# Designs tried in a protein design chat: VH-VL binders against o27280. Part 473

Target 1, 266 residues: o27280
Amino acid sequence: MDSMNVPEVLEIKRIVEESESVKTFIFSWDFRREVRPGQFVMVWDFRDEKPMSVSLIDPVRSEIGISIRRVGEFTDRVHGLSEGDLLGIRGPYGRGFELMGRDILLVGGGIGMAPLAALADEATARGMRVDALVAARTADELLFLDRLEAAGVNISTCTDDGSCGFKGFAHERLLTLEENHDMAAVCGPEPMMFQVMRILDERDVPAQLSLERYMKCAVGICGQCCLDDTGFRVCAEGPVFWSQELSRVREFGRYRRDPAGRRVPW
Short names: E, the ipSAE of ESMFold2; O, the ipSAE of OpenDDE; V2, 0.75 times the mean of E and O plus 0.25 times the DockQ between their complexes.

## First folded at step 21 (VH-VL)

Design Ah5 (framework fv_marstacimab; at its last look DockQ between E and O 0.93; V2 from the best seeds 0.86)
Fold by OpenDDE, look of step 21:
Structure Ah5 (fold): chain C 266 residues (1-266), chain A 118 residues (1-118), chain B 112 residues (1-112)
Amino acid sequence: as target 1 above (266 residues)
Amino acid sequence: EVQLLESGGGLVQPGGSLRLSCAASGFTFRSYSMSWVRQAPGKGLEWVSAISGRGGKTYYADSVKGRFTISRDNSKNTLYLQMNSLRAEDTAVYYCARHDWYGSFDYWGQGTMVTVSS
Amino acid sequence: QSVLTQPPSVSGAPGQRVTISCTGSSSNIGAGWDVHWYQQLPGTAPKLLIYENTHRPYGVPDRFSGSKSGTSASLAITGLQAEDEADYYCQSHDSSLSGSKVFGGGTKLTVL
């Protein structure tokens, strides 16, 4: 089946409660269709369709996981589903993360930890040392901690309210941690990613960052997810970008476009 | 198992020089920053110097700045401390210690004794 | 004289709870740098006891706990045992000392 346009109807095998607002939906997957951490799929509930990051890639069990945060009408419906229910999945799409070196730093905020969790699994399987800075507004919003710990990942947490770990933002916490990494992968709120990228550039650590934009077609046709000045399409040239690429993107960390194409602040 | 083994300590005259070594094993040496920490007889711990995993950044306590040089050879899994213009107050057990990601010293050697005396 | 201040000594009877304070400033603990604790038994090298303010390395009993607030940190030992008699050091980082690691003066714990 061509992954370009036709969703495959899949049964939800199991649901993992990650937090009060985040669930991971597990599906059987034919790994003849390759999937990489950082890529996304379009999830179809037979009414609407939304892009979602792949948070679990398990070739042994022939499964993938998609983590979804409850934030609106579509995700409310999806969160109401049970094991055995059906969803349409098409993809994967976009450019995923590339692993390099032996020491990798992960910096994630909120649901941004979803693709990074998948990356962590791959990195640790390759024998890499993985350090993960996990950020959230509050302790109960920190994601994948047990999973990361079980994989042998060194974890540092930070929360806006100080309810767990470092009190403050991810970029502030990062300044207080050791710097011995060959590359970094970053995903979360764009203001966070912007600040983190600056620090990593100053430290000469190659960094990849995953952007979130409104995506309609996922195949680079509609232009809805185009970034200003560069013409980069988040669904085609991204969602994972190198810091050097994002340095050319004027809107990065400053504003985004809504479904109507209007500039809106972060 | 992680192991750190210091060597090179001994008796030296004031104004003399000494080079300490720390042989590391059981981990990927280049992936970790390393420090020297010393302890004078009957006194507390004093951080002396640190070096990043790749060796590109070095740090020194004010008490040793300009006299001591920290270096490393990652191909030999060895940390070094070149001590010049030694003073009586430099007399101490010198430990090599590994930095974890959080900036703590998660592994220590057994130390090597340096005595500066006339 | 140490950048971080500890009481020179504390004592307790077996089974009691003891607390060791570590007082810093706005340039180290107060600046957001983590506090770590070490145990040094007589005639041995220091051992990491608490890292990142509150975390215990593998093998460290849960009767050891750390906390941090403002410009200070504290190490608590419950169910004091004879083998706990040792020197204890807090450690942090100071932004005003060119990226230097800093230790407390150390606290000698005597089990009565």
Scores: ipSAE 0.914, ipTM 0.952, lowest interface PAE 0.5, mean pLDDT 95
Fold by ESMFold2, look of step 21:
Structure Ah5 (fold): chain C 266 residues (1-266), chain A 118 residues (1-118), chain B 112 residues (1-112)
Amino acid sequence: as target 1 above (266 residues)
Amino acid sequence: EVQLLESGGGLVQPGGSLRLSCAASGFTFRSYSMSWVRQAPGKGLEWVSAISGRGGKTYYADSVKGRFTISRDNSKNTLYLQMNSLRAEDTAVYYCARHDWYGSFDYWGQGTMVTVSS
Amino acid sequence: QSVLTQPPSVSGAPGQRVTISCTGSSSNIGAGWDVHWYQQLPGTAPKLLIYENTHRPYGVPDRFSGSKSGTSASLAITGLQAEDEADYYCQSHDSSLSGSKVFGGGTKLTVL
């Protein structure tokens, strides 16, 4: 039987503290269940279940890593766990990133670097040239820099407060960097992604952006993750969308939805 | 190993033409913007022209606009500079240089000398 | 007429520290463009020394360092050695000169 839609209870093999607010939880994984960068899993702590991005895909060690930012009650509980504790995992779900050409730009904000770190590993393994713009509010919140460096990724950083790299937003930094890319992959706060997408569209660079919406079923049945104007379900047709698909979505970059599905400003 | 080899320099009368070439190897040529940078004898560096990796965007210093044309052939890994209506002030060593993502010139050729005299 | 201004020369004794300034404007360094530095030994092509304001390429010793603030940048050389005698150029990009890379006028470093 295919048990992808039933949580598998797995032991936390290792915990890596990526920053003060972000931990990566590493599990043994049977890669007969293929995982691709940009896909997500549902993580169950025996009380509640939330979607989380896969940040490490390591078939050699038979491991996956899931990076989780402490942002609320569920993630506080998960951050309190130790190696050897149990979590339920369903998945993977969704459409992952597609690689094209030889030159890829990654633009990540905060925890959005998690799926991009996995993509960087795949891109460098294919011999692609990878440039990564890593953004955060402060230097302490920049994620995966050592891992990206070790993989041979060219890194530029930006921080809102200027404590590391360019002072300002990712889209502002992007305007002062060279343009020679066949594609881009973007993940982070939606206002950042919207501004970055506009620059990439003007440059005629195909872009894939990873969206986050409220999810419950993760398989496209409940409708909680639908995008206005198109009927796209983030869990089924996404979470990774091409920029041309998003050009039809009026809500993208303009408003967000709370867990009850109501429109709210950014 | 990244290598850039310029050729095509020489002695030319004012008003004449030359075509410089820069053969590239050791890297994926189309991934990088390229520039020509010149240096008159005993003088500093002067940026001359740049071209994007795929060749769709070109840029020129005001001193050479309308007289010089930068181009590239990505199938031959070669950068070119067509120099027309040459003047004595164009006398210089001409370097080809590769741009990195940050906009620096991370690799340079050894240069080719262009002398414009009557 | 250099868009970026450098002193024409600096000097120092072996073991000393020297700095080389690179002064720009609001249309280049002040607009957020990076500053890069090159060393040109006599009779040779320039070599990248510092990129993205502060970073050293592989093989460049850490006694070379760069900084940027406001509309200006600086190259510092500590533990000065005879082989450091060379010309040094800063380079950036100027938004008012469409697509233009710009160099400073160059600084001749003399080791006494």
Scores: ipSAE 0.765, ipTM 0.890, lowest interface PAE 0.8, mean pLDDT 90
ESMFold2 (binder alone), look of step 21: mean pLDDT 93; pTM 0.948

Design Ah6 (framework fv_marstacimab; at its last look DockQ between E and O 0.92; V2 from the best seeds 0.86)
Fold by OpenDDE, look of step 21:
Structure Ah6 (fold): chain C 266 residues (1-266), chain A 118 residues (1-118), chain B 112 residues (1-112)
Amino acid sequence: as target 1 above (266 residues)
Amino acid sequence: EVQLLESGGGLVQPGGSLRLSCAASGFTFRSYSMSWVRQAPGKGLEWVSAISGRGGKTYYADSVKGRFTISRDNSKNTLYLQMNSLRAEDTAVYYCARHDWYGSFDYWGQGTMVTVSS
Amino acid sequence: QSVLTQPPSVSGAPGQRVTISCTGSSSNIGAGWDVHWYQQLPGTAPKLLIYENTHRPKGVPDRFSGSKSGTSASLAITGLQAEDEADYYCQSHDSSLSGSKVFGGGTKLTVL
């Protein structure tokens, strides 16, 4: 099937309740169509279509998982679905994460942990040491902890309210942890990613960051997800970028554009 | 199984020098920071020095700065502590310890005794 | 004289609950650095007991627990047993001492 144009209608095989606001929808997947951590798919509920990160890649079970946070009308409808219901899936799209070295640091915030969870599985399968800093506003919003622990990942948590782990933000917690990593992968709120990137640059740790922007076509033709000055299309050249690439992006960590193209602050 | 084995301890006169070694096994040595921690007879634990996994960063307690040098050879899975200008107050059991990601010492050697005496 | 302050000794009867305090300052525990605890049995090397304020390594019984608040931390031992007689040390990091690791003075726990 041509992943560029036509969504494949798939049955929801299983639903995992990750938190009060996050569910993982599991689908059978033909792995002749390759998928990498950090790539996204377009999810179609036959009314609207939204980009979602792949959070589970299981070639053994021939399954993929898509984690979706309940944040609006589209996701409300999707969260109302049951096992056996249908969704349209097209993709995967975009540039995923690249693994290098032996020791990897993952820094994730909220639903940003979705692609990082998939990356963690790949990294651990390769025999890499994986440290994961998992951030959220509150304890009940921390994602994938049991899954990461089961995979042998070393976990550190931080919450804005101190309800679990370090009280504070991810970049603050990062400053209090040991520095022995060959690369880092970061995904979460852009202000968090911006601060984390600064620290990693100071530490000379190569970093990849996954950006979120409004996406319409997912195939690099509409321009809705273009980043200022560079012309980078998040759906084509991203969503995963190296820190050196993002250093050229003026808007990174500062503002984004809404569906109308207006600048909106983070 | 993670193992740390210290060696090189002994009796030395004040002003003398001694080089300690810590042989590591059971883990990827370069992936972890390492420290030396000492304990004088009947006293508490005192952090002495630390070195990053790749060896690019070193840290020292004020009590040993300028006299002790920490180093490592990752090809040999060995941590070193070069001790110069030794003093009586340096008398202690010296432990090598591995840093976990959180900054705790998750594995310790059995220690090697250093005695500085006239 | 230690950067972190512990009581020199504590005691308890078998089955009792004992608590060991670790008092720091704004440059270590209060600065957001984690507190770790070690148990040292007589004539042995220290063993990690609690890491990252509250977490137990594999093999450490759940009757050992750690907590942290403000500039202080605490180790609690419930159901005290004879084999718990040992020295206990808290450890953290101090930003004012060139990134140095710091230990408490140690607490000798006697089981009566």
Scores: ipSAE 0.910, ipTM 0.950, lowest interface PAE 0.5, mean pLDDT 95
Fold by ESMFold2, look of step 21:
Structure Ah6 (fold): chain C 266 residues (1-266), chain A 118 residues (1-118), chain B 112 residues (1-112)
Amino acid sequence: as target 1 above (266 residues)
Amino acid sequence: EVQLLESGGGLVQPGGSLRLSCAASGFTFRSYSMSWVRQAPGKGLEWVSAISGRGGKTYYADSVKGRFTISRDNSKNTLYLQMNSLRAEDTAVYYCARHDWYGSFDYWGQGTMVTVSS
Amino acid sequence: QSVLTQPPSVSGAPGQRVTISCTGSSSNIGAGWDVHWYQQLPGTAPKLLIYENTHRPKGVPDRFSGSKSGTSASLAITGLQAEDEADYYCQSHDSSLSGSKVFGGGTKLTVL
């Protein structure tokens, strides 16, 4: 009945300032369009369109939240908007996280905590034990801590500069934490995800990782989100992949692609 | 609500054996690593052994390695310590303790006394 | 190096502040392992007092505080009360001991 490939113009209901650089934009949402943690939407500001993580899925208030980090011209414009302003939303798209077992580890870096916050809400609602390692460069960029705590998530923090929690990288902290998990979900900078994946694989912990790639169509037609070596399309077969799927991908953790499709180092 | 209850302590001769049990309730037992920690009369705490939540990894202090065996039965929510070749220095109160994610012992039992003497 | 060192005893008058040190090495606290603290009242099992270096479980008053720096940690108790008279243990993990948990030797706190 409704076309998911045409942006629906929605009014910004509420804006939450998560940090100096991250805002969550909240919209009324008709949950006849089902949304699962790990899926993404395309956000259209009537000029450009970018993929953004769904961070809040709230059927009780009929709300969806989209967390956006200010990193460039598009996100600068969106961050300048106010409640009542309009954005186009199309989606959701992609494969979300699958929950298994009773004990889940979340490892999130920066804005990568956004889809994991949505997953944490679902996991705790199902009675799972949730442990979250929340990483950022500095304390001021640690996201969703109060929300995770209120949900009953066990939190450990790490910061590159040591301003909060463990000083160092997420994979270094992970080595000093207890291992009892049935699965892990990981989202953040790709070098972090690669290092975390290696540790989880050694520990025989099934892991799902959420990837970011350049996108145009979001439905798998244009090929702009393809991974080397496998032909997986991040927008269709991902963005969430199992670690076993990613272990066969040459580019994962080693390089990224610019908008022109050129390989560039991480 | 979390409860740990040790049993199986008692008097035993040097060279003898005992099996300690720890009944767990109020939490999902298999989600947590567990330890045995002992305390000789008038002395400090000494970690003895640990086992992972699913039972696949076991750890022992050097002082008990080869003589003690930690195990668990997750269908019965019970932790065990099989103690063989007991020595006088094994005389202690033995505590059952649950690990949290950070590696602390967040819940302890009341302990069971093991006395090794002639 | 593989042992956490605590003073055998400390004392203070009611209302005063005391500090209990826990000195480790590069193979435990210095390798990034957390320090946890336990209070053991006479005749009872130990009770978790501080976890992950500085955090208090629910029900532990804020006059108990923990800190960690380098290879050492510290437990501070302010506003001493008679009921604080107990043994206190630090605990961490030592990488050189094949994934072993380690306790400090314990500190007897006497409230004068």
Scores: ipSAE 0.763, ipTM 0.889, lowest interface PAE 0.8, mean pLDDT 89
ESMFold2 (binder alone), look of step 21: mean pLDDT 93; pTM 0.946

Design Ah7 (framework fv_marstacimab; at its last look DockQ between E and O 0.94; V2 from the best seeds 0.86)
Fold by ESMFold2, look of step 21:
Structure Ah7 (fold): chain C 266 residues (1-266), chain A 118 residues (1-118), chain B 112 residues (1-112)
Amino acid sequence: as target 1 above (266 residues)
Amino acid sequence: EVQLLESGGGLVQPGGSLRLSCAASGFTFRSYSMSWVRQAPGKGLEWVSAISGRGGKTYYADSVKGRFTISRDNSKNTLYLQMNSLRAEDTAVYYCARHDWYGSFDYWGQGTMVTVSS
Amino acid sequence: QSVLTQPPSVSGAPGQRVTISCTGSSSNIGAGWDVHWYQQLPGTAPKLLIYENDHRPSGVPDRFSGSKSGTSASLAITGLQAEDEADYYCQSHDSSLSGSKVFGGGTKLTVL
C-alpha cells in the first residue's frame, strides 16, 4: 500500500505565533476522531508530508492546534501560509500519554513542550497537580509559559545561556527541585530526555517519553521509524514510550538515523 | 484555604519525650513534603526535619538526628514529630511548614511552644 | 555562625532603598540551590516573601525583589515603609548537610 489514509484537507482557522520560530495552526476538528495528548498527525502541504505534534485539544470549541517549528524547507513553506489557506491532515496516530495518580511532572525542551501543553490541559482538568520544567537554549525559545500559567501549572524555567530561570540543562535543574510526583512526561531533544530519564529511573518515578524519528507511513508498515535493536516503531508502538521500554534501546540518547537509515550523532 | 494547626507543645523535663502534631487542611496533603522548623525565644529560624509527601524519605538536622522522628499519616492529613531525649536547647516554638516544588516554605502554622526545663 | 550569613541589622528612612545580603558557599547557593526569603513580623509566623531567587508570591508588592549571583543572594526593598519593619530570613539547601534546609541568621530591618 502506498498510503493507507488520504489526508483530510482542512482550512487554517487561526495562527498563533508562539515564538519567532514556532507557530500553532488551529483547525476545526470533528472529535468523533478522538485525539489524545502525545499523539501526532501527518501534515501535508501538497508536496511533502511530515509528522507534527498536537498541542491543543479543545472539544468544547471543536478545535485542534498543531505546533510547528521552522527548521527546514517543509516547515518554511508551512510558516508562510495564512489563515484561510489549506493543509492536509492525516491522523491522529500513535500512542499518547497515560495519566496516573495525582501529581505529574512535565519536562519539556523546545518544541517538545507542544504535546506536554496538551497533556497539562488534560491533567489540570482532572484536578491533578502539574509541575512543568520548561527548557530552551535561550529565553525567547521558551514555549507556552503564559498558557501553562493560566492553566494553574507550576512552572520552572531553565535556559542554556541563563537568560531566564536556571542557567543550565533540564537534568541539572531537576536535581534541585522537589520530588513529589506520581509520574513524569518528558519530551524534547533526545539527549535531554536521556539524562532526565536516568534521574527519574533512579528516583523510581514512572516516566513516559515522547520520541521523534523519521516517518513515512505513520502506521507501522514501512519501518522508517524503527528504533535500533528492539524493533520498536515510533509511529506504532510510540511515539510515547515508558522509561522501562527505552532502557533497552541502545540508540536512545546516543545517535539518530537519517532518512537513509544511517547512524548520525546527536 | 490552606491551614496548618500545630499542637502537642508544653513543658517537659530534660530527657523527656513529647509528640507534636500538625493538622493539615485545604490542600492535598500527600502531594507535599512537610517540615518542622523551630525558633528559640529571641533567636532565628532553624530547620529541624522534613518528610516527603508519600513518606518514603525523611531528613533531619544533625542537632536532632537519632532523637527526633518525623512521620505522617496521609489518611488523617496529619504530620508528627516524636521528640525523645529532650534537651534545654530544644526549647523553641515549633512550626509546621509546607514545601512548594521550588523548596520554599509557602505555608506555615502559627507554632506550638516546647519548653524543656527542670 | 549560620551556614548562610546575613547582617544582623539594617536600617533606612521611609521611601529609601535597602538591601539585605545572604552570603553562602559552594555547597549551597554556589551549588545551584535556590534562595527564598521570609518576612517575620513581631509575634507572627514567618511568611514567604520571595521564592526561587526572584519570584514574588501573589500579594507581595513589587517593591520587594530578590537576586542571586555566585554564592550570594540579595533582597531589595524600595520605597521603604514603616510596616516593613520586621525580621528577614534567607533560606536555601546545603548539599554537604544531610538533606538539609538552611536559614540565614536573620536581619532586623529598622525603619527610621
Scores: ipSAE 0.760, ipTM 0.891, lowest interface PAE 0.9, mean pLDDT 90
Fold by OpenDDE, look of step 21:
Order: C-alpha cells, then structure tokens, then sequence
Structure Ah7 (fold): chain C 266 residues (1-266), chain A 118 residues (1-118), chain B 112 residues (1-112)
C-alpha cells in the first residue's frame, strides 16, 4: 500500500475511553508498515481529514491506537462512532522520537501525552528508566496514568487547579524534581513546551519536542505547516524536533498560523 | 534488591580526617543522586551532602562546607565522603541514601558510626 | 532549630488516630517543594513512609496518610498499633539553603 496517498479503510477494533474528552481508537495494523512513536497518521471520516498522533504501538497484538480529543466538528463525529465502524487511515508520516541513553524524561500536557505514551512503552521495553511528568488543567484530564504505571513508569502529576498532584504548570513542577536524565521528550501546549525546553537547555538535557500545526497534505507539498524563517515543514521535518532546531524557529512558543496563514497568538 | 552499605567509620581526634564509603548494589548507580545524612546520638536527622548521578553537581550543608567533600565512582558503584577538620559535633551515625525522582530518600544504608573525641 | 518544625512527641492508644504536623516556610514547603515522611524504629535506619506529600511506597499500610497545605504538612496514622511506636521525620527542600535537603526535628510517637 502506498502510504503517501492512499488511505486504508480500517475497522475500529476497540474504543478506550481515556477521559471525558479523549478516546483511543484501536485498529488492526500490518507492521510491515513501520510506525514510530511521535509519528502521526491522517484520519479520514469520509468527510474530512485530520492529523492524529499514534498513542499505541503493539506489535504483539498487531494493533495501533490513535487518541483523539473532542474539540470540534470532525472529532465530534469521530467520537460518535462505535466499535465496528470504519475510518480511513493513511500514513504514518513525519519524524518520530529517537531514544538514547538509559534514563528518559517525558513531559506531557493534555492530549500531548498520546505520543509520549507510545514512547514510554518502547523505552520501558528497552529497559530504560522512564520518568513522566503528566500535566493537565484538571485531574479528570490527566491521561494514561494507569497505563504508564503498569509499564513501570515513575509518574508525577500537576494540574492547573491543584485537583491532583502539584498545583501549577509543568515547567514549575519540573524545577522541583531531580535532574538525572539522558534525554527528554516533550509534547503539549506550545507555551508549556517552550518553558520546559528552556529549563532542559539550562540543565544540558537533550530534548525532543513534538509540535502541532495546521496540516493539510501531510507530505510536505502544500506548505501550510511551514515554520517561519527555517522553512521546516512540521509534517516532513517534524513533528518531532530537537531543541537546537526549535531554537532557530522564531514563532515557537509565540504564535502559530491559522488555516488562512494568519498569525495567531498562543 | 537495592542495597547500600556504609563503611569507614571509627574513632578520630578533633582536627583529624576520615573517609566514608557507601557500596551500592541492585540498581543502576549512575542514574540516581545520592546523599549523606547523619544522626547524632539521641538527636534527629541532618542532611550533610548530595551529589548528582553523573557527579557533576555537589551540594553541602553549611555546617560542613569547606571541610567535607562528597564524590562518587560510578564504575565501582561507590559513594564517598571525605571528612577533614573533624569536630566533636560531627559525631554521628552517617547514612548514605538514594534519591528518588521526587527528591525523597527511598533507600538507606544501615549507617556507620563516626566518633570525634579527644 | 530545624528548618521544619515538628512536635517533639505525640501519643495515642491502640486503634486511635494520631496526627503529626510539619510546619515550614515560604522557602521550602510554601515554595512548592514536596514533603516526605520517614519512620525510624528504635535502633534502625530511617524508612521512607510517605513520598510526594501523600503517596505510599509499596509495603506501607493505607492507615498511613500524608497531606500538604500552604507551608505545612501532616502525617496521619489511623488504627494505631503498637508497632507504630517510632520516631517520625518530615523532609523537604529549601531554596534559600543552596539546594539543601531539610528535615524536621522529629516526633517521637508513643503508643499507650
């Protein structure tokens, strides 16, 4: 199958309710098509198409999972689907995370934990020590805690309202935790990622960050996901970037472009 | 199983020197910060010194700054505390303790007794 | 003299609930640093009892609980048992002391 242009119509094998607003859709997957944590797929509901991160990679069960947050018309329709229903999936696309060292720090916010959960599975399978800082606005929005715990991940939580764990933001919590890590992977709201990256740079911890931008083609031709000054295409050169790469991106943590190409502040 | 075993304690005169060792096993030593914590007879716990997993950062209590030096050899899974210019108030059981990610001491040795007396 | 203040002693009868307070300041507990608790049985090394304010390590009974609010923390023991007779220490981090770990003065718990 041509992963570049042809969506594969797949049956939803299972649906996992992660939270009130997040569901994970499980599909059978042919692992002759390689997929890495941090990569994304284009999900097609036969009306519209949206990029979604892969949150589960299970070669044993020959399954992948895609976690989707309910945020608009497309995701509302998808959340209305049941097991046995069909979706179009094309991909995977983009650059995924690289694992190095023995000790890894994961910092995730909200739905940003989706690709990090997949990374956590790979890291733990390799025998790495994994610490995960999981952030959300409220306790009921914290994702994948049981899954991470079952994998042997050390978890620290923080919530904006203090309903669970540290009261405050992820970068504030990070300052109060031990620093013995070989690398970090970060995914969440861009303002969070920006602050976290600064701290990790000060600590000389190599970091990879997954960006979210408006993506239309997913194959690097339309330019809708281009980052200012660098010409980086989030769908091709990303969505995972090293901190050194993002340091060259003027817009990072400051603004994004909407579907019309206008600058929109975070 | 995680194990920490302190050694090197003993009797020393004021102004003397002593070097403590802590042998670690059952975990990846370099992945964890380590501390020395001491307890004078009949008194409470007092943090003495800490060192990061890679050994790049060291910290000291004000009471021991300039006199004590913490170090580690990750190839030998061993933590050290070089104590110079010892004083009577340094008399205590010295524990080595492992830091977890949250900054707590999740594992302790059994301690080694240091007595500073004329 | 300890950076964190604990009552020197508390007592309770078997089956009762006891609480041990740990009072800090804006430079440690109030600055957002976690509080941890240790149990030290007579003649033994300290053992981690509570970490990250209210989490129990494996093997610690659920009758032990921790909480944190403002510049203070508290350890609660329900269903007090004779084996709980020990010294208890709270521990945190102080930003004003160059990244130093700090302990409370310790509390001796007597089971009557």
Amino acid sequence: as target 1 above (266 residues)
Amino acid sequence: EVQLLESGGGLVQPGGSLRLSCAASGFTFRSYSMSWVRQAPGKGLEWVSAISGRGGKTYYADSVKGRFTISRDNSKNTLYLQMNSLRAEDTAVYYCARHDWYGSFDYWGQGTMVTVSS
Amino acid sequence: QSVLTQPPSVSGAPGQRVTISCTGSSSNIGAGWDVHWYQQLPGTAPKLLIYENDHRPSGVPDRFSGSKSGTSASLAITGLQAEDEADYYCQSHDSSLSGSKVFGGGTKLTVL
Scores: ipSAE 0.909, ipTM 0.949, lowest interface PAE 0.5, mean pLDDT 95
ESMFold2 (binder alone), look of step 21: mean pLDDT 92; pTM 0.945

